# VH-VL binders against NAD kinase (nadK): the designs that were tried, part 7

Target 1, 268 residues: NAD kinase (nadK), of Syntrophomonas wolfei subsp. wolfei (q0aze0)
Amino acid sequence: MKIILVNNRFKENTEKKAQEIAGQLSALNVEVIIDNGLDEPYAGTVDFIMVLGGDGTMLRAARRYGQRAIPVLGVNMGTVGFLSNIEINELAEYLPLILREEYSLEARMMLEVAVFQQQSLLTRVFCLNELLLRSNSPRMLSFALEISGQKLEPYRGDGLIVSTTTGSTAYSLSAGGPIADPQLDAFIVTPVASHIINKRPLVVSPEREISLHLLEEREAIIGIDGQIKMDFGAENRVLIKRAPHPLLMVNLKAKPFFTSIDRSLQRQ

## First folded at step 1 (VH-VL)

Design Pa5 (framework fv_patritumab)
Fold by ESMFold2-Fast, scan of step 1:
Structure Pa5 (fold): chain C 268 residues (1-268), chain A 120 residues (1-120), chain B 113 residues (1-113)
Amino acid sequence: as target 1 above (268 residues)
Amino acid sequence: QVQLQQWGAGLLKPSETLSLTCAVYGGSFSDYYWSWIRQPPGKGLEWIGEIYHSGDTNYNPSLKSRVTISVETSKNQFSLKLSSVTAADTAVYYCAREDLGYDSWYFDLWGRGTLVTVSS
Amino acid sequence: DIEMTQSPDSLAVSLGERATINCRSSQSVLYSSDNKNYLAWYQQNPGQPPKLLIYWASTRESGVPDRFSGSGSGTDFTLTISSLQAEDVAVYYCQQYYSYPLTFGQGTKVEIK
């Protein structure tokens, strides 16, 4: 068995814990590759991915490895999040189940984001939560939204979020978007500080293609899962569609999504 | 237009605890990490630590044993406490916003600064 | 820790002339996966907080005049002011955000001759 152990070098103490766990796994004849976020993604074949850290570390793991159809387990190391399944102090208890492949998998939809400059593809990335288009200056944006060839009335405001259902509790929630059951596959399109009071979040089929471009020259950026930031100008277009593969999240213990979300919102 | 307003103690004696607060107006609080950075008079900048609206923190290892950063999300505020101060802690303390993303830890918006003097 | 060293410590330049500030990191701040340099530059006028000028080594922050430019990769970086104006009298800092803890250079003071 070969396992990638993903941690975030930027998070304090995760490197020491990753080395400790790698040693424990090696003693059980498991081959371990440590991905601390600074090197290229491991290119070889692996059987399992273990993510040590918070939601941010899981988002990076999903971007790097989510399209490979490999089981991914989130292990919480301090900060309570929505994407972890077990706590670090529970790992020893669950490790025999992992090694015997005795767990269920939850499929989580991902976005495929393609950014063009005029007619040329600049980049293609995958993400688990969302794409954010926002103004990079005090001036509001004027931009066009097209859904599967249907051109909507122009948007004016600070930006737009195109989110997965998993991302419904991230930036989309902060912008007034709905909380979505992560078992559903859908795009959630949430305006950011729109000047048109009737611009509501849209929930659309995951089979739709969504495109965005600016209608006038403005300073804007697009953000991917809050981790990748790119300049976006009037010569650019972005195309968003469902990624070919969902992220396969390991479920070793029941996590009550609705109760967890309800309690989180009540505390804030 | 987002503004950071900061306030807190101006004069401390050695061994006391420094307490500063930063409030965010006119923009999103929950989308960003928020940092404290200090600057001794006439010297360079030192990063103290960061916090996210969830309470997730990261601290400079050199200050970790003395530093606590906390949030009050209902007030869009975050605060710094630095215990057991000495004259070496005399500095202007800035609150600042980190840009979007967990790996975009550069500071695009800064508070005005609060001078803290530690003197017996 | 990644140590950031700037040179020179101070620089006197005539109005309209070019100012060049160097920054060296003790290890590479170029991340191979995204091919980005995790390096920012700030301007600090007397009595004011620092202001972001440049991020990702060469990307100019919105509202920053085009006379400011950043260049370099890996461990060696340069901030250039192509035509110094009176308002550019300030201390300039580089910052790495490749690794914790976040660290700054010691600063370069730019003054008018």
Scores: ipSAE 0.000, ipTM 0.430, lowest interface PAE 15.7, mean pLDDT 85

Design Pa6 (framework fv_patritumab)
Fold by ESMFold2-Fast, scan of step 1:
Structure Pa6 (fold): chain C 268 residues (1-268), chain A 126 residues (1-126), chain B 113 residues (1-113)
Amino acid sequence: as target 1 above (268 residues)
Amino acid sequence: QVQLQQWGAGLLKPSETLSLTCAVYGGSFSDYYWSWIRQPPGKGLEWIGEIYHSGDTNYNPSLKSRVTISVETSKNQFSLKLSSVTAADTAVYYCARGTYEDYWSGELSYYYMDVWGRGTLVTVSS
Amino acid sequence: DIEMTQSPDSLAVSLGERATINCRSSQSVLYSSDNKNYLAWYQQNPGQPPKLLIYWASTRESGVPDRFSGSGSGTDFTLTISSLQAEDVAVYYCQQYYSYPLTFGQGTKVEIK
């Protein structure tokens, strides 16, 4: 059995814990590959991915490995979040179940984001939460939104979010989007500080193709999962589709989504 | 153009909890890491930790057991709490913006501090 | 932790003369995948917060005078002030952002001779 341990190269405590866990797994005849962000994603075949950290580390793991149809377990290291299933102090209890493959899987849709300059593909990335288009200056953006070739009236405002249902509790929520059951497959399209007061969030089929481009020369940024930032100008176009494969998240214990989000909102 | 304004209690007794807040004006709060850095009198700079607007944090391991950084995204603010202070925690505390730069490969990059607050002197005395 | 060591601790330079500050990291801060050095330089005037001068070892921040330049790779880095001005009297710090925790050098004080 081969397991990838994903941790953040910049977090010494998670690095030390990853080494400790790798030693324990090796003693059980499990081959361990540590991905701390220093190298390219491991290209070989693996059986399981264990993510040590908070939601941010899980988002990185999803971008690197989410399209490979490999079970991914989030192990919380003390940060409150939605994407981890067990706490680090519970790992020893659940490890026998992991090694015997005695767990259920929850499929979470991902976005495929393709950024073009004119007709040339500049980059293609996958993400679990959202794409954010926003102004990188005090000036309002003017941009075009197309949904499966249907051209909507131009948007004016600070930007737009195209989110998965998993991402409904991230940036989209802060911008006034709905809370969505992450087991549903849908795009949530949420305006950011729209000049047009009646522009509302849209919930659309995940089979739709969404495209965005600027109608005026402005400084803008494309943000991916709150972690990747790219300059976006009038010469650029972005195309968003459902990714070919969902992220397969491991469930070892019940972590009810609705009671978790309700508790989080009560603290606001 | 972007301005960081910081405030909090400047005088503490040993064992108390330090609490400082930093507010961001004139620019975007999202898509940056927001750091706390301290400087004891006559000494160099020590990084305490950072937070992303999502709540993701990275802490200096030497301070991790005592440090909590939190964010209030609706107010464009982030805050530092340092528990169980001693005289060794006497320092000027700065908040700063960490510039985030991506790679086309999808690699995460955490970087240098391009905007700094004016600093808050914190004195811990018996 | 990556330890950052600067030399000298202090130097006195006449107006118009060259000032050179060195910074060494205990580990390489050159990332092989992007071939970038994760190193920055800051200037701190008395009573002021630090100000970013250089990032990526050699890229000058917007608004920073041309007399400031950064060089080096891997573990050995240099900040050069080609013609010292009175306003350059300050403490200078190098910083690595290759690995957590982020660490700074101990500082180099530049004074007029």
Scores: ipSAE 0.000, ipTM 0.415, lowest interface PAE 14.2, mean pLDDT 85

Design Pb5 (framework fv_patritumab)
Fold by ESMFold2-Fast, scan of step 1:
Formats: sequence, C-alpha cells, structure tokens
Structure Pb5 (fold): chain C 268 residues (1-268), chain A 124 residues (1-124), chain B 113 residues (1-113)
Amino acid sequence: as target 1 above (268 residues)
Amino acid sequence: QVQLQQWGAGLLKPSETLSLTCAVYGGSFSGYYWSWIRQPPGKGLEWIGEIYHSGSTNYNPSLKSRVTISVETSKNQFSLKLSSVTAADTAVYYCARGVYTYWLSGYSYGMDVWGRGTLVTVSS
Amino acid sequence: DIEMTQSPDSLAVSLGERATINCRSSQSVLYSSNNKNYLAWYQQNPGQPPKLLIYWASTRESGVPDRFSGSGSGTDFTLTISSLQAEDVAVYYCQQYYSIPYTFGQGTKVEIK
C-alpha cells in the first residue's frame, strides 16, 4: 500500500509528527510519500491520502489530489474543524480498518475554476469550498454574471462568492448565504455587500456553467478556498463548473453535520 | 541491551570541523531518533539535534548553520559534524537514543540510552 | 523556544529525608490530543552521562527506584525523592520534548547535609 501523508510544515512540530507517523506506517510495510505543500504534488499512483491538520490542510490536499478519485482521510491535530474525521490520538485504533479498506466514502463536489486572459487560459484550479471575486480597492465592482448562457442584470458591490455545498459554512455563510447539506450537489452564488438590495443568494444546479467578468476597469482579486489569490482585471474572465470528480472523504466514525454547525453558530 | 559507543577527535583548533561518530549495538537502529547533546565544563545540557534512521534531521536553531548530522544505516552509525569551532564549543558531547514520541499510539518517552561522552577541547 | 527553569539551584538534604525539585516551563508542555505532558527528568552522577528517571512527567523509567516520583502538569512540575540515599547525590535536570529545540533546565545539585 502507498499513502500520501499531507501536512503543514509551518505549524508547530508538524515535520516531526509526520516523520514519526511515516515511520510507523513503513514498519507496517506501507510506502509513504510526505507532502508538506512546498513541492509540486506527487505525480505517481497512490492508494490512500492521509491529511494531518485542520481544515486548511484538507483544502490544500483537495486542490492537489481531490480529482484523482483516491480516498482522503482528515486527521485532526488539535485544530477544531469540519473536514477532519478522526483525531490524531485515535489514528492507531482506526489504522487496521484503513489498511483493510474497511470504511465508507462520502463524495463531496468540487469546483473547477478556469481563468482566462482574452482567449488564453491562464490557470485551471480545483477547490472544495469556494471562489471569491472581490474588490482590491475602496471602489465597488461592476461585473457581469452569466449562468449557462443566461446574462443577468449587472452586479454592483464588493464582490461575489461561488461556493460548493461544503463551502456553504465558510465565506458564503459570512456573506449571508444559506447553510447547505454537504450531501447535496449545488452551486451557491452569494453576493458580497451588493449595492442592489434585491440581489439574493442563488442555489443552482451543479450542471450549470458560471462565468464572471468585470464591466469596468477595476482592481479586483480572485480568491480560491481563502488560500490562492490572483489579480483579476477587465481583460480577464473566469469560468466555473463542477469538477470532473468529487473529493472522496473517508468515514471511519459518525460526524453529525447539523448538530455540529448548530453548536458552532451558538458559540459565534 | 542497547549500547552506544562513540568516538572522534578530542582536540581541535579554532575554525576546524568537529567530527564524532556513534555506533548502536544490541538493539534496533531502525524506528528511532538518534540525538547529540553537549555539556560545557561545569554547565548544563544543550540539545544539538537529532536524526531519524531514514536520514531526516532536526537541529537546534542556535547551531543549525554549523551542524550536520548524518546516518550510515548499513553500519548502524550516526555522526555529528560541527564546523567553524571556537572555544565556546568546548564540551563533553553525548550521543543518545531519542526523543521517542509515538503519535499513532500516544506513546512517548525521553532519551533512555546514552553514550559515554567524548570530551572535545578547542584551543590553540 | 521553551525556557525551562529549575528551583533551587542546589539543596542539601539529610540521609533518609525528602528532597523536592521544581521545574517550570515558559509554555505548556501538555499535548491536549493525548493528555500527556512531554516532560522528562534525568539524573547525572559526576563523570557519567545523564540517566532517564521519569518521562511523561510522572511515568518512572524501568529500573528506577520507587522513591523517585514525578508530578505536575502544564507548566509546573516536581521531582520528589522520598528518602534520600547516598547514591542519589547528583545533578538533576528537567527536559521538555514538546517542541523543538528540546530544552533542559539549568540543573539542581542534590547534596547530603
């Protein structure tokens, strides 16, 4: 068996923890590749991906490996989050189940984001939570939103979020979007501080294609999962669609979404 | 019983490179961290760094620019090199097993096996 | 870096009496995920390497006499020798292994009165 061990080397003691886990897996005849985020994603074939860290580390793993249809397990290392399934002190207990492939998988939709300059593709990235278009100056944006060829009336405001259902509890929630069951496949389109008061969040089919471009020359930024930032100008266009494969998340123990989010909202 | 035997040159001049080797007998080399610790005469203990049997290293940041720890798995040995020595590097140098911190099992313990120490003197 | 401070620097205790050494870390060494304190105690006899006495703040290493005990959690730790014997004359060091670089206290010298 071959496992990619994803960690965040810039968090306290993560290199030593990842090395010890890799050593224990190697003692069980598991081949381990460590991905600390600095190098290009591992290009070879693997059987399983273990993510050591919080939600941020899982988002990075999803962007790097989520399209390969390989089981991904989130192992929490002390940070409270929604994307981890087990705690690090539980890993030894569940490891025999992992090695025997005795677990269920939950599919989570992902976004495919393609950014163009004129007719040329600049970049293509995948993400688990959302794309954020926002102003990078005090001026509000004026931008066009097109859904499957249907041109909506222009948007004016600070920006727009296009989110997966998994991302419904991230930036979309802060901007007034709905909380969505992550087992549903849908895009959630949430305006950020819209000048037009009647612009509401939209919930649309994941088969839709969404495109965005600026109607006026402005300084804007495209953000991906809160981790990647790209300049966006009037010569740019972004196309958002459902990614070809969902992220396959490993379930070793029950994690009740609705009671967890309800508790989180009371705490806020 | 696991035993560590260490050796290397004990008298150096300023600017030279310290080189010490530690060999592991009577137990497994694999699966452990192997550390170097030093103790200046009449003073306390300072951790220098560690190496996992695979070659992965962690160093004390205060020494990182001058220290290299390497492993020779075929001989069950690990070695310390400390460059650009000064009188401040005069100390007894110890090799040790550890620190052992088994995250998967929640298991850990301190440095449980130590070499005898090598006195290194840096003088003109 | 986590700074380790011991008190006292030295103490003299009569044979058969209790010796108590304190150790304070500048940051907590309790790992919440496994509820373990990453704190060890070592004994160093003159001319010899340190010997591990206690790990995980309170777990006695195999072969260590039961007169040695460790206690404490988080930032404040104590090593107790319940009935001092002649062979216990040594310097004692606490050490954290929670965070790299691993750091030691300055040492406490235990002497017979």
Scores: ipSAE 0.006, ipTM 0.482, lowest interface PAE 9.5, mean pLDDT 87

Design Ra1 (framework fv_ragifilimab)
Fold by ESMFold2-Fast, scan of step 1:
Structure Ra1 (fold): chain C 268 residues (1-268), chain A 123 residues (1-123), chain B 113 residues (1-113)
Amino acid sequence: as target 1 above (268 residues)
Amino acid sequence: QVQLVQSGAEVKKPGASVKVSCKGSGYTFTDYYMHWVRQAPGQGLEWIGWINPDSGGTTYNQKFKDRATMTVDKSISTAYMELSRLRSDDTAVYYCARDEWELLPDYYGMDVWGQGTLVTVSS
Amino acid sequence: DIVMTQSPDSLAVSLGERATINCKSSQSVLYSSNNENYLTWYQQKPGQPPKLLIYWASTRESGVPDRFSGSGSGTDFTLTISSLQAEDVAVYHCQQYYSYPYTFGQGTKLEIK
């Protein structure tokens, strides 16, 4: 068995723990590849991905490996998150189940984001939570939203979020979007500080294509899962689709989504 | 070992152009944004702009937009900053610095910096 | 542009004593959507490039000693060194990354008494 162990090397506790776990796995004849975020994503075939850390580390793993149809397990190191399944102090207990492949998988949709300059593709990336279009100055944006070729009335405000259902509890929630069951496949389109009072969040089919472009020359940024930041101007267009493959998340332990989010909201 | 290594010191006359290079090693060059920051002698730091090495997309400080050009050559993991129409007050140490833009709050600012390139503009 | 103002311009502190450096932004650098302050602190020793110390106003960069701490929110920020060591002699810079252009304070020079 070959496992990628994803961690954040800049957090000393996670780096030490990653080395410890790698040693334990190697003693069980498991080949371990460590991805600490500094190297190019591992290009070879692997059987399993174990993510040590919080939701941010899981989002990086999803960006790097999510389209490869490999089981991904989130292992929480201390901070509460929505994308981890077990705690680090439970890993030894669950390791035999991992090695025997005795777990279920939950498919989580991902976004495919393509950014164009005029007609030329600049980049294509995948993400688990959302794309954020935002102003990077005190001036509000004026921008066009198209859904499967249907042109909506112009948006005016600080920006827009196009989110997966998994991302409904991330930036979309902060901007007033709905909490969505992550078992559903849908895009959630949430305006950020819209100056048009009647602009509501939209929930649309994941089979639709969403397009964004600026109607005025403004300084704007595209953010992807908080991990990728891109300059966005009037010459740019972004196209958002459902990614070809979902992220396959490992379930070793039942995690009740609705009670978890309810508890979190009561503490804010 | 993660490093940014910059080109050597330059002496230029007013009106000339200078092009500073910054070579990254020990990491995936296209995963990190590259900033350019300058520091005039005895003064504070001044941000010039950043470039996305993967796409070549740029964001400039408006103060420098008409004179500064940032580019990358991905094949050799090298970023460049060219400043044209030099004036004596452009005399400064020019730094490149990488930016790991991860999920907020895991954003790390400019965590690795080049050693700096002194550009002297004198008549 | 957001103007960053540091105080004092220079500071002399005895070894083992507390050093406090202040940074004020002309506008709030608190992003309401994630409740984070877009402020970093850098240490710069003579002849060297800046080194990242603190991001998100209060989060210590990996490997930075725990005697360094950041505090504050909105427009008023503080960098504290709880017990000054000889190697801490440097110029300290605050920076905002809330809005373009990114801007730095003028720097505070920290010296041993």
Scores: ipSAE 0.000, ipTM 0.431, lowest interface PAE 16.8, mean pLDDT 86

Design Ra2 (framework fv_ragifilimab)
Fold by ESMFold2-Fast, scan of step 1:
Structure Ra2 (fold): chain C 268 residues (1-268), chain A 121 residues (1-121), chain B 113 residues (1-113)
Amino acid sequence: as target 1 above (268 residues)
Amino acid sequence: QVQLVQSGAEVKKPGASVKVSCKGSGYTFTDYYMHWVRQAPGQGLEWIGWINPDSGGTTYNQKFKDRATMTVDKSISTAYMELSRLRSDDTAVYYCARVDYGDYEWYFDLWGQGTLVTVSS
Amino acid sequence: DIVMTQSPDSLAVSLGERATINCKSSQSVLYSSNNENYLTWYQQKPGQPPKLLIYWASTRESGVPDRFSGSGSGTDFTLTISSLQAEDVAVYHCQQYYSYPYTFGQGTKLEIK
């Protein structure tokens, strides 16, 4: 068995714990590859991905490895998030189940984001939560939204979020988007501080293709999962569609989504 | 070890150009934006601009746009900042600093040691 | 441009005492979509580059002692050192990364009384 351990090198306790766990796995004759976010993604085949950290570390793991259709387990290192399944102090108890492949998988849709300059593809990235289009200043944007060839009336405001259902509790929630059951596949399109009064969040089929471009010269950025920042100008166009593969999340113990989100909202 | 190492001090005449280098090591060079910031003797910090090492895309502070040129050589994990038509008030320590776009972080988590550029007749 | 103004320009504090440095932005650096303040604090010792202390106005960088804390929101920010130690003698800079151009305060020089 070959496992990738994903951690964040700049968080000292996470790197030290990753080394401990790697030692334990090696003692059980498991080959371990450490991914601390600094090197290119491991190019070889692996059987399992273990993510040590919070939701941010899981988002990075999903971006790097989510399209490989390999089981990914989130192991929380401190605070309870939405994307981790077990706590670090539970890992020893669940490790035999992991090694025997005695767990269920939950599929979570991902976005494929392609950024163009004219007709040329500049970059293609994947994400688990959302794409955020926003101004690179407090200045309002004017932009065009097209859904499967249907051109909507122009948007004017601070930006737009195109989210997965998993991302419904992230930036989309802050911008007034709905909370979605992550078992559903859908795009959630949420305006950010729209100056057009009747622009509402949209929930659309995951088979739709969404495109965005600026209608006037502005300095804007495209943000991916709150982790990648890309320049976006009037010469650019972004195309968003469902990624070819969902992220396969490992489910070792019941984690009730609705009671977790309810508790979180009571404390906001 | 993760670090940014800059080229050595330069003394230039007014009207000349200077090119400062910044070599990253211990991390994936293309996962971080590289910014340039200067500090005149005894004064505050002043942002010059940034470059995406992966694409070569740049954003400049308007104050420096017509004189500053940022470039990158990915094969040696090195970023460059060239400032042309130097004036005496360009005398400053020039820093490179990285910004992690991989975590949606836009603060400078790692700085080079600085390059003193002195512009005098 | 967002103008960052620090106060005081210079501060002398006895060992073990609290040091307080203020930073004011000419416009809000709070991003409503994620409810984060795009404000950092850096420590700079003579002959050295700036070192990150605090980001997101109040989040302490890994390895920074817990006597350093950041507070504030919108336009008014404070860096507090709860019990000054000899190694804390430095110039402290605030910076906004809310919009381009990124701008810094003029710096506050902290000395032992």
Scores: ipSAE 0.000, ipTM 0.415, lowest interface PAE 14.6, mean pLDDT 86

Design Ra3 (framework fv_ragifilimab)
Fold by ESMFold2-Fast, scan of step 1:
Structure Ra3 (fold): chain C 268 residues (1-268), chain A 122 residues (1-122), chain B 113 residues (1-113)
Amino acid sequence: as target 1 above (268 residues)
Amino acid sequence: QVQLVQSGAEVKKPGASVKVSCKGSGYTFTDYYMHWVRQAPGQGLEWIGWINPDSGGTTYNQKFKDRATMTVDKSISTAYMELSRLRSDDTAVYYCAREGYDDYGSWYFDYWGQGTLVTVSS
Amino acid sequence: DIVMTQSPDSLAVSLGERATINCKSSQSVLYSSNNENYLTWYQQKPGQPPKLLIYWASTRESGVPDRFSGSGSGTDFTLTISSLQAEDVAVYHCQQYYSYPYTFGQGTKLEIK
């Protein structure tokens, strides 16, 4: 068995714990590949991905490995998160179940984001939560939104979020978007500080293609899961669609979504 | 205003230990990692390691791992770096430096202490 | 260890003229997944600690004058001072924070011509 152990070397004590866990797995004849965020994603075939950390580390793992249809387990390292399933102090208890492949899988949709300069593809990335288009200056953006070839009235404001249902509790929520059951597949399109009255979030089919471009020369950025940023100008266009594969999240114990989000909102 | 204030100059004999302090003020001490960096006279900067003031977790440069010990006292917002079995080539100015933060996390040194000169002579 | 090499070791520039300092890393410090260069520039005046000028290769720290700019990617980086002022006389250090141990260049001493 080959496992990728994903950690964040810059988070407290995670590198040391990753090495300890790698040693434990090696003692059980498991081959371990450590991904601490500095190297290119491991290109070989693996059986399982274990993510040590919070939601941010899981988002990185999803971007790097989510399209490979490999089980991904989130192991929480301190703070309560939405994407982790077990705590680090529970890992020893659940490890035999992992090695026997005795767990269920939950599919979570992902976005495929393609950024173009004129007709040329500049980059293609995948993400679990959202794409954010925002101004890089105090000036409002004017931008065009197309949904499956249907041209909407131009948007004016600070930006736009295109989110998965998993991302409904991230930036989209802060911008006034709905809380969505992550078992559903949908895009949530949420305006950021729109200056047009009555602009509301849209919930659209995951089979639709969403296209964005600026209507006037402005400095803007595209943000992916809050972790990648790219310059976006009037010569750029972004195309967003459902990624070919969902992220396969491992469930070793029940984690009720609705009570978890309710508890989290009461703490704000 | 963020300020890092270090302890005063030390003169030590070879084989002794030195413990340098760094007191933070003007920010939440436990929210930022603290790094230690030294500079020998006329030479470049050399990284020793970091400590998380909240947990006490540490990472050391392999070169210093067997001689350096970093600790923290949260109650007085103070970090410490102790270097043992001193040699004459440990003579240097020792700095504490705070790890800054942005949307991608923290990795750069945004504020530095004034430095502590440690002289090791026999 | 990643080795950081600065050039020149020493540079003399007239007031109001452009100063250019180079930094090369023995390995790439560009992290492809976030497209960021883990490269920082510091200014150090005699008897003082280093002061942060630029992080992420090109982002100016708050309060740093516009005449300072950073550029480059991967292994080849440049610090530019567009119009040298008297207060800019210092040693400038580049640093990588891509991998442990964090390493610094040897420093470039900038003087008035």
Scores: ipSAE 0.000, ipTM 0.412, lowest interface PAE 14.1, mean pLDDT 85

Design Ra4 (framework fv_ragifilimab)
Fold by ESMFold2-Fast, scan of step 1:
Structure Ra4 (fold): chain C 268 residues (1-268), chain A 124 residues (1-124), chain B 113 residues (1-113)
Amino acid sequence: as target 1 above (268 residues)
Amino acid sequence: QVQLVQSGAEVKKPGASVKVSCKGSGYTFTDYYMHWVRQAPGQGLEWIGWINPDSGGTTYNQKFKDRATMTVDKSISTAYMELSRLRSDDTAVYYCARDSSGWYEDYYYGMDVWGQGTLVTVSS
Amino acid sequence: DIVMTQSPDSLAVSLGERATINCKSSQSVLYSSNNENYLTWYQQKPGQPPKLLIYWASTRESGVPDRFSGSGSGTDFTLTISSLQAEDVAVYHCQQYYSYPYTFGQGTKLEIK
């Protein structure tokens, strides 16, 4: 068995623990490839991906490996999160189940984001939570939103979020979007407005194609899962589609999504 | 409304220890890493380290590893930085600062909220 | 350790004129997989803590006026204030967050001429 162990080099607690766990897995005759975020993704074939850290580390793992149809397990390192399934102190208990393939898989849709300059593709990335278009100055953006070729009335405001249902509790929630059951497949389109909120969040079929471009020259950025940032100008266009493959998340124990989000919101 | 409030100024003799506190409010304390940064008079900023308030896990600048201890009391949303065996060149304003990386961002990209600073003076 | 060097140490600029502050890192802070520079700029007014201005070398923090801009890549970075205002009098610091320990430049003091 070959496992990629994903952690974050910039979080020292996860780096030390990753080294410890890699040793334990090797003692069980499991080949371990460590991905701490700085090197290119491992190009070879693997059987399983274990993510050590918080939701942010899982988001990186999903971008790097989510399209390969490989089981991905989130192991929480201390921060309460929505994308981990077990805690680090439970890993020893569940490891025999992992090696016996005694778990279920939950499919989580992902976004495919393609950024163009005119007709030239500049970049194509995948993400689990969302794309954020936002102003990079005090000026409001004026931008066009198209859904499967249908041109909506122009948007004005600080930006827009196109989210998966998994991303409904991240930036979309902060911008006034709905909380969505992550087992549903849908795009959630949530406007970000500093002025007036005159547009409602939209929940649309994941088979739709969403296109964005600026109507006026402004300084803007596109953010992917809060981790990748890129400049976005009037000469750019972004196309958002459902990614070819969902992230296959490992379920070793029941995840209390609704009680977790309820507790998170009540403590604010 | 998101705010970090630090303890008051301290005057210490060489060889003593100082413990600075930093209380967070207006956000979920355990969702953000906390950094400690100091600034000696007329000098630039110097990074001491960070702590994960949820796990207690730390990363130290090796320059401070043998003297600095960062801890957290989650029940009162307060982080602490203790510096031992103080020298005159430890005289500085000590800041706590919140990592802009939230619970779903695993990369640091800035310190977005800072405490007001705690002046620590080390003199005989 | 990555050493951050700012230039000049101090700068006096007339109101309405352009101010430029440079920052050099001893090694590249460009992360190849996302093509981003792990470089921030902070503004620090007397008696106050630093305030985040720019991250990813060129992305303005929310609420920062558009007269502030960041540019550069790899090892050479510039903070530009296109039309200096009185409230911009401050010490400006660059910081790398590519590698531990995180390191800052020595600061550049900006004054009105």
Scores: ipSAE 0.000, ipTM 0.430, lowest interface PAE 11.1, mean pLDDT 86

